# Designs tried in a protein design chat: VH-VL binders against UPF0128 protein PH1314. Part 29

Target 1, 225 residues: UPF0128 protein PH1314, of Pyrococcus horikoshii (o59052)
Amino acid sequence: MIKMLEGYYIIENPGVVPAERRFRMKDLKAWGYDLHLGTIEGERAYFISKTGERHEGETYIFKGKEYHVSRTQKEIPENARLLARIIIERGNPYLEVWLEEEDVKFPLTKEDPRIILKRIWEKEKLNQLLKHVRAVGLTTDFYKDNVFTQGIPLPYEEYPPKVRRVLREVKDIHRDLTGFGRFVFQYFGEVDKMHNYRLYWTLPTLHLFDIDIANEVDKVLGMLD
Below, E stands for the ipSAE of ESMFold2; O stands for the ipSAE of OpenDDE; V2 stands for 0.75 times the mean of E and O plus 0.25 times the DockQ between their complexes.

## First folded at step 12 (VH-VL; framework fv_zigakibart)

Design f50 (from d1 with light chain S53N; at its last look DockQ between E and O 0.67; V2 from the best seeds 0.67)
Fold by ESMFold2-Fast, scan of step 12:
Structure f50 (fold): chain C 225 residues (1-225), chain A 120 residues (1-120), chain B 107 residues (1-107)
Amino acid sequence: as target 1 above (225 residues)
Amino acid sequence: QVQLVQSGAEVKKPGASVKVSCKASGYTFTDYYMHWVRQAPGQGLEWMGYINPSGGYTKYAQKFKGKATMTSDTSASTAYMELSSLRSDDTAVYYCARDYDWLTGYFDVWGQGTTVTVSS
Amino acid sequence: DIVMTQSPSTLSASVGDRVTITCRASQSIDSWLAWYQQKPGKAPKLLISDASNLQSGVPSRFSGSGSGTEFTLTISSLQPDDFATYFCQQYNSYPYTFGQGTKLEIK
């Protein structure tokens, strides 16, 4: 049956996301989202919805288009393309739609990642971490003038004291994180402690929804705050 | 309560080896680096090195490379420091000391010390 | 190696006095410096970390200051329990090094 999803907001600038920045199933689940197969106007599509929401077998109408959800998926197709984001104005969840095998090349809206990230990030904890990262000079100049000039990671014990202090702050903040915030740290982490700390050191280069923050730490702080 | 309890005093001949133990209690042994510091009679403190009980990584001051060996037994919550080829100038009180956090480099809990006397 | 030099080597003072002990590093160590108190026959006790951070349970009469190469430990009003030897320690680079100690003795 056709149902109107009140409060959903469609962003209609579909785009193509690079393969290395596409979500994996484990990443979606860590963010609290499930993947679904369905159709948009009869064409095969994939939907991302908040974990626990039931959409299977439902048909929805948004801005004159018919969306049908068929089943939950365990895998993201290798050739999936991001088409649009649907934001639920009430409750701050969102729904993303993709077309499998469709070679659609349109620019993404400039506001898509900022609107979505502000709603799902644990703002307080991530803002604290990014302020600390900035305070110890984790900028392009720091990478250039420090141990990263050769691209070789060091054992934790060999980093300068100010770097180890930041990593201890990351440990303390990570302890307090849940949901999406914990996913952000885990995305750059490994089970191995040494690898985990090295990857967290690259936090300023977060690749979320095609956002490159290497040169734009203050903009990321603005989005999270 | 957090405590570090060291083995008793030792008297050794020049050329011998000594192995000092440091038993930790009251905290998770593998969460803290363990440092070794010595103090010759009437002299100041000298840092020898540390061990990370989680994984066994060690770091030695240059003068103790090839002379001191630091090990740990996680099941017994005990750290060890073995000093080889003893000379008279190795006569000192040897302390184990717990790093404050993840290798801050300063020490919040100390053992009571083990006196090692090297005499012919 | 970074050499840590304390001054004075011995300091005589009376209960109630304000005393200052200095520590100089042979090269910059930012604020990566700790202060310890040692009484005869006892292990050292951590007083201050990061040049100025007073440790929990240490009396407020103790304070530390400084950065780079020049550091001070101040006791604002000496108590009988404060007569001891004091050591500074840098942890900016390996090997970690201590000052030679300052013996604080009753006048």
Scores: ipSAE 0.382, ipTM 0.797, lowest interface PAE 2.1, mean pLDDT 69
Fold by OpenDDE, look of step 19:
Structure f50 (fold): chain C 225 residues (1-225), chain A 120 residues (1-120), chain B 107 residues (1-107)
Amino acid sequence: as target 1 above (225 residues)
Amino acid sequence: QVQLVQSGAEVKKPGASVKVSCKASGYTFTDYYMHWVRQAPGQGLEWMGYINPSGGYTKYAQKFKGKATMTSDTSASTAYMELSSLRSDDTAVYYCARDYDWLTGYFDVWGQGTTVTVSS
Amino acid sequence: DIVMTQSPSTLSASVGDRVTITCRASQSIDSWLAWYQQKPGKAPKLLISDASNLQSGVPSRFSGSGSGTEFTLTISSLQPDDFATYFCQQYNSYPYTFGQGTKLEIK
């Protein structure tokens, strides 16, 4: 990290990291879950299972409670919202997911966000995210070191057009998709048609659970390769 | 709404200096690089250089190093270009032109141009 | 410096014609090319960026193509308002350079 003190270009949006975020059925499916409407201990409830694990009409015991699947949802009910948040408990991050239908809250799961992100990224083949992620909390840190020939970091004005374009894309992601982010960039020039660079990128973790956002971030991370 | 308005035509003697102004409006002046381009009579366009109004960083084409000096006044949202040691071949229309976005390298807004005539 | 060469220097055409202007770079500029339109006594107007990206407000009859060293500007059906001088400009490398222009005039 001390190497970054040699000079860098920074793209920072000091917006708000959301406390919670609304998601779509598409996202839940990407996380590897089915949403069910049925009963838990005879009481009407929404609950989830791993994709394909449970089926309509099935009755089963889970953690000492009886579950009955009346219907597997194809969509989030019109009068409901799928919500999630990241919490840090005793130094460990958790993703809490729940469904709100009118004034009733149905807890769905509390999972290690790292496990779910890995699952998503592997399934979607988001190799940049998988390779360069370093820490997951309320925000997620990515680090990429592609320095083969290191020298003095160049100023922005000396970046080639392609590199400047990438930085604009980062700016756009912060503006349009995440509302928050810190991108720190060092560029050392191009040698043998390879860009020499180093980057740190911090983004809100919740936004990375949006598969569309995750794809865009992965794309940008790979643009200079 | 976004526009660049340049100062009026100039007539100078050889050896003199001239300073052209370019006032920006309709956008945040410091958010965009300002380029300068000249066009000799009946000729094509020639890129001279640019300035980043935020910080004042300048880049000149080699041909114009020592000839042109680009400055800016953020309080006035105005870019300036001074030409020194004027010669007859400096006779041209000089344009200020806004970079499209964060030094993309092409220009979406142009001033109306300032004619500089150098004659004995 | 990268030299941009336009052809033809002058082009005579009629309203309704399909016209094509070519710009050649002395070395590869990838897709970092812009096209401008300039009318007498006026500043240039940006038409296309990144070789093929039509700017907002520019009629769809304008299009750009090419990469590397060969680029073309095409007007599918020439309109009276299109008679002007057109310039290509590379922004791959410093110094940025323009073509010498193509004057499109009425036949």
Scores: ipSAE 0.703, ipTM 0.891, lowest interface PAE 0.8, mean pLDDT 95
Fold by ESMFold2, look of step 19:
Structure f50 (fold): chain C 225 residues (1-225), chain A 120 residues (1-120), chain B 107 residues (1-107)
Amino acid sequence: as target 1 above (225 residues)
Amino acid sequence: QVQLVQSGAEVKKPGASVKVSCKASGYTFTDYYMHWVRQAPGQGLEWMGYINPSGGYTKYAQKFKGKATMTSDTSASTAYMELSSLRSDDTAVYYCARDYDWLTGYFDVWGQGTTVTVSS
Amino acid sequence: DIVMTQSPSTLSASVGDRVTITCRASQSIDSWLAWYQQKPGKAPKLLISDASNLQSGVPSRFSGSGSGTEFTLTISSLQPDDFATYFCQQYNSYPYTFGQGTKLEIK
């Protein structure tokens, strides 16, 4: 939905931020991990390591426990799901990731989401996300200030067609990809072929771990550059 | 099913006025700008202007300022276009056309057209 | 006002032919151009938006290209159903303007 409030246009989807989300091997690899089947202290388990760090047949000690790699997985096992959620503990956000195989849960990692997001965005060269992120919790906030000449903000009907398209792309992301979001936008016009605008964008943090969604958000953030 | 159904043909004398209606159904009326486009006999298409049904904002092509008046009735999901001081060169088919998505500037759903004939 | 000039005004072609229709703008409109098809006695039908974006339900034999001031609608293999008049329309600047139309007649 588009609405004007106190001189700004607001594009909101007030839906529900999902508690957990299923991810693909593509996403896990983008996060920088390999998935292994093997043993931990002799018991069958799935576990992760940094991409390329451990190999099939390897036995190693990590944090006082013995790991053996039987197989490095090419795909998420057919009878399993890769799942993640964002949890807040004592005011700090964590990405909790596990593999669920036929109702058996194998914890994989619990880590500061900011560390993993930065790794993804650097590797994938998502420079708009890197440059404009301001806060990460259950939601992630972006702020972009590209104002060089600040006049009276223009109404939507006076936006150039490309600028109107930014708002429609945001609506589509909220509707089709994230299910929730809030985008606040103000446009002052084009001076010397430079768009003068300000934006604030709140999105569910969990969805930014989906590399295809992250790419779309980065693309929209850079549309007017 | 998305539809725009316009009022029937009109025959008018010079100096009269006419009000064409466009009833929308099958979608949320206030989410899309409504445009009016005319086509004189044997001629091409000519954009007249639009109305935003959410709040009633209008924009007119310069040629039609003072000639056309666009309004809407949100409770009836109906847009209106009124022509005043009719002349013979106002004879045309008048279409309402829905914007593709909010305000893109191109139109994906059209009414069937309303023929307005101005003759003495 | 931005003047949109189409060529040719009338085009005769046979089933199976590759057909091109051009539209020129009097100043740059970037890619903010749509193509419409109009059959006799009917309202126009949207075919292409943003110069090259094929609308859903429109056959893949239709394609659009161009940017700036010159644009082309192409029908790769003409079918009998394609007999119609075609219009381009710019939406870069107010007032929105249409080309004068190209009547496509199938021999």
Scores: ipSAE 0.636, ipTM 0.864, lowest interface PAE 1.7, mean pLDDT 92
ESMFold2 (binder alone), look of step 19: mean pLDDT 94; pTM 0.956

Design f59 (from d1 with light chain Y96W; at its last look DockQ between E and O 0.78; V2 from the best seeds 0.00; counts 0 for: pae E 3.1 > 2)
Fold by ESMFold2, look of step 19:
Structure f59 (fold): chain C 225 residues (1-225), chain A 120 residues (1-120), chain B 107 residues (1-107)
Amino acid sequence: as target 1 above (225 residues)
Amino acid sequence: QVQLVQSGAEVKKPGASVKVSCKASGYTFTDYYMHWVRQAPGQGLEWMGYINPSGGYTKYAQKFKGKATMTSDTSASTAYMELSSLRSDDTAVYYCARDYDWLTGYFDVWGQGTTVTVSS
Amino acid sequence: DIVMTQSPSTLSASVGDRVTITCRASQSIDSWLAWYQQKPGKAPKLLISDASSLQSGVPSRFSGSGSGTEFTLTISSLQPDDFATYFCQQYNSYPWTFGQGTKLEIK
């Protein structure tokens, strides 16, 4: 939906975002982890370590418990799901991650999402996300100000075709990828072959841990540069 | 299925007015701009303008300013185009056409056309 | 106004032939160009958008290319259903304008 408020255009999808989300091995690897099957204090478990830190056959002590790596997984097991959620504790966000094998849950980590997102975005060279992120909680806010020449904002009907396409791409991301989002956009025209615009984009933080979604958002943020 | 159904052919005298209707079905009427395109006998296509059914914003090609008036009725999912002060050179087939997605500028669904004939 | 000029105005060809229709813009329109097919007594049908994007349900023998001021529509192997008039349309700048048309006739 496109709505106008004081020279802004707002594209929203008010849909329902699940409290938890399923992820793939490629996402876990992008977060910087290996997944292992082995034992913790002699009991069969799944657990993680930093990529490359622990190897098959290794036994080690972590936080007072003995871990043994039987196998480093190349894929999420067929009978299992990698799941995560964002929780807020004492005003701080955490990414909680676990593996669910049938009905048994194996906690994997609880980590500051800002640390993991920064790692992903640096490794994948998602420079628009790095440069324009402003806040991370249950949602993540981006703000981009690319205004070099002040003027009266143009109505959507006067946008050049490429600029109108940005709004359609945002609509598609909200509909097809994230289920929820709010995009606020203001366009002032092209001056000296440069687009003058301002945008705010709020997206569910959990979805930004899907590397394909993160790539698409970064691409759209840079479309007019 | 997405469909645009226009009102029937009109025969008018010079100086009269005509109002062509375009009934939309199979999609959310207010989500897409509606365009009007003219084709005179043996001639090519001319873009006349559009209406945004959400809020009623219109834009007209300069040639049709003061000649055409575009309106819509969102409760009936119907767009209208009225021609005033008809002359013989207004004789043409008039199409309504839906924008592909909001306002891209090209049209994926067309009405069947309404022939307007202006003769003495 | 941006003038769209098509070449040729009329083209005679046989079933199975490969044909190319050219559309020239009087100034750059980037890639903001569509192609339509129109048969007598019928509304135009959208074939291609954004110079090269084939519309759903349009046979793959149709293709489009070009950017800036020069654009082409190609039909790789003509079928009987393809004999029609073809129009290009720019949507870069108001007013949006169409080419004058190219009539594709059976030899």
Scores: ipSAE 0.451, ipTM 0.781, lowest interface PAE 3.1, mean pLDDT 92
Fold by OpenDDE, look of step 19:
Structure f59 (fold): chain C 225 residues (1-225), chain A 120 residues (1-120), chain B 107 residues (1-107)
Amino acid sequence: as target 1 above (225 residues)
Amino acid sequence: QVQLVQSGAEVKKPGASVKVSCKASGYTFTDYYMHWVRQAPGQGLEWMGYINPSGGYTKYAQKFKGKATMTSDTSASTAYMELSSLRSDDTAVYYCARDYDWLTGYFDVWGQGTTVTVSS
Amino acid sequence: DIVMTQSPSTLSASVGDRVTITCRASQSIDSWLAWYQQKPGKAPKLLISDASSLQSGVPSRFSGSGSGTEFTLTISSLQPDDFATYFCQQYNSYPWTFGQGTKLEIK
């Protein structure tokens, strides 16, 4: 980290990290879950299971409670919202997911966000995210060190057009998709058609659970390879 | 609404200096690099250099190092270009031009141009 | 310096014609090329960036293509407003350089 004191270019959006975020069925499916409408202990409820694990008409016991699947949802009900938040409890992060239908809250799951992110990224083949993630909390940190020939970091004005374009993409992601982010970049030039660079990228963890955002971030991380 | 307005035409003697101004409006002046491009009569366009109004960093084409000096006044949202030791071949229309976004390398907004004529 | 060479220097055409202007770079500039339109007594107007990206407000009859060292600007059907001088510009390497221009005039 001390190497970053040698000079860097920073793209920072000090916006707000959301306390909670609304998601789509597309996202829930990407997380590897099915959404069911049925009963828990005879009471109407929404609940989830791993994709393909439970089926309509099935009755089963889970954690000492009786579940009955009346219907597996294809979409989030029109009068409902799928919501999630990241919480830190005793030093451990959790993704808490629930469904709100009108004034009723249905808890769906409380999982380690790292496990779910890994699942998503593996399934979607987001190799940049998988390889360069370093920490997951309320925000997620990515670090990428592609320095083969290190020298004095170049100023922004000396970056080649492609590198400048990447930085603009980062700016746009912060502006249009995440509303928050810190991107720290060092560039040491191009040698043998390889860009020599180092980056730190901090983004809100919740936004990475949006599959479209995750894909975009992965794309940008790989643009200089 | 975004526009660049340049100062008026100049007529100078050889050896003199001239300072052209470019006033920006309709956008945040410090968010975009400002370029200068000249065009000799009946000739093509020639990139001279640019300034980052945020911090004042400048880059000049080698041909114009020592000839052109680019400055800016953020309080006035105005870029300046001074030409020194004027010669007849400095006769041209000089344009200020805003970079599209940060430093993309192409220009989306242009001033109307300032004609500088150098004659004995 | 990268030399940009446009061809032809002058092009005579009629309204409704399809015209193509070529810009050749002395070395590869990838896709870092812009096209401008300039009318007499006026400043240049940006038409296309990154070789093929049409700017907002520019008629769809304009298009750009190419990569590396050879690029083309095409006007599918000439309109009266299109008669002007066109310039290409590379921004791959310093100093950024322009072509000498192509004057599109009425036949």
Scores: ipSAE 0.762, ipTM 0.913, lowest interface PAE 0.7, mean pLDDT 95
Fold by ESMFold2-Fast, scan of step 12:
Structure f59 (fold): chain C 225 residues (1-225), chain A 120 residues (1-120), chain B 107 residues (1-107)
Amino acid sequence: as target 1 above (225 residues)
Amino acid sequence: QVQLVQSGAEVKKPGASVKVSCKASGYTFTDYYMHWVRQAPGQGLEWMGYINPSGGYTKYAQKFKGKATMTSDTSASTAYMELSSLRSDDTAVYYCARDYDWLTGYFDVWGQGTTVTVSS
Amino acid sequence: DIVMTQSPSTLSASVGDRVTITCRASQSIDSWLAWYQQKPGKAPKLLISDASSLQSGVPSRFSGSGSGTEFTLTISSLQPDDFATYFCQQYNSYPWTFGQGTKLEIK
């Protein structure tokens, strides 16, 4: 049975596992491009439609085309980097995008994301943050152990086209399903000592939000304390 | 509907500057990037750069850095492109063009073009 | 810079013909390519984006295909209004670059 699904591939409640146990998704062309999606072995995957319903399935229809999502275990190359991890707040879903290092040039960072975000917020305030807040960039030491951290985001204009396409798709789905968009960073630790830091990215196009932007940013910054 | 209307033709002497305007209507001006593209007589299209009217962020092709200046006036929904130190090989039709959506890099709406002629 | 080369530079055809225009990139651009039509004295018109996505209002006789470094624009049954110059454009890497154009003229 083919399900009429228009939306994003989401992994629900991912656990903590080494990077080498993640699987690449093949033949996922829902965004007009083949992406390698990181998924944690043993976790459930859901496709959210624009109607908000969650579906499980191997065959999807996205924008009138049939797409097949298959999972094959493959070691992540040493030169690859987790490019973006986007959390959609509809019951703890998330999306991961994995790209080769050649696609994106990010500096490695070992700073606590909370310190980086507070520094940016205090230094630049909202007006300056908007110059960078169109995009999320991730740098990870995930290959060394089962944790990853967020790096400093690049200006939207400096991301590769495939990343900008993913960000545009997520923005549209958030607007259609929730009346508001939120992109957050999440750090995974040990299950019994899990650290979840949610960093808010704002869309410079304020009409996309039904929620007061200042209030939402302040709420996220409060969570970092 | 959605429309970009450019300023009229200009004839300039070598060494002068010219400023071309592009008035947008029928959409929210700050929601779309604006690009500038030129076309020399009988030749192909050459991308010059873009401006994000929302933040004023600009990106120029290397050849136009220091030569072209892109600005916008959000209250007037108008984009501008100024070319300095004009030479005869700057003779071209200059187009403004709207990016389809959040810097897709292709252009769905074009201005009618402004002819700039550089001669003695 | 990525160099875009179109072939042929000039193509003569008759109404009703199937015509194909090729565009080659000097390095891979994935599918980040658009096609435009330009008639004399007028601004270019977007026909196809992302190598194969037909734009709203463009006749279905136009189609695009390709990925990587080789792309084609096809007009399945040429109409009088189709005699124009066609340009490909890559938007994979800055600076955006265009092909030199293919002039489609009456045989």
Scores: ipSAE 0.220, ipTM 0.685, lowest interface PAE 3.4, mean pLDDT 62
ESMFold2 (binder alone), look of step 19: mean pLDDT 94; pTM 0.953

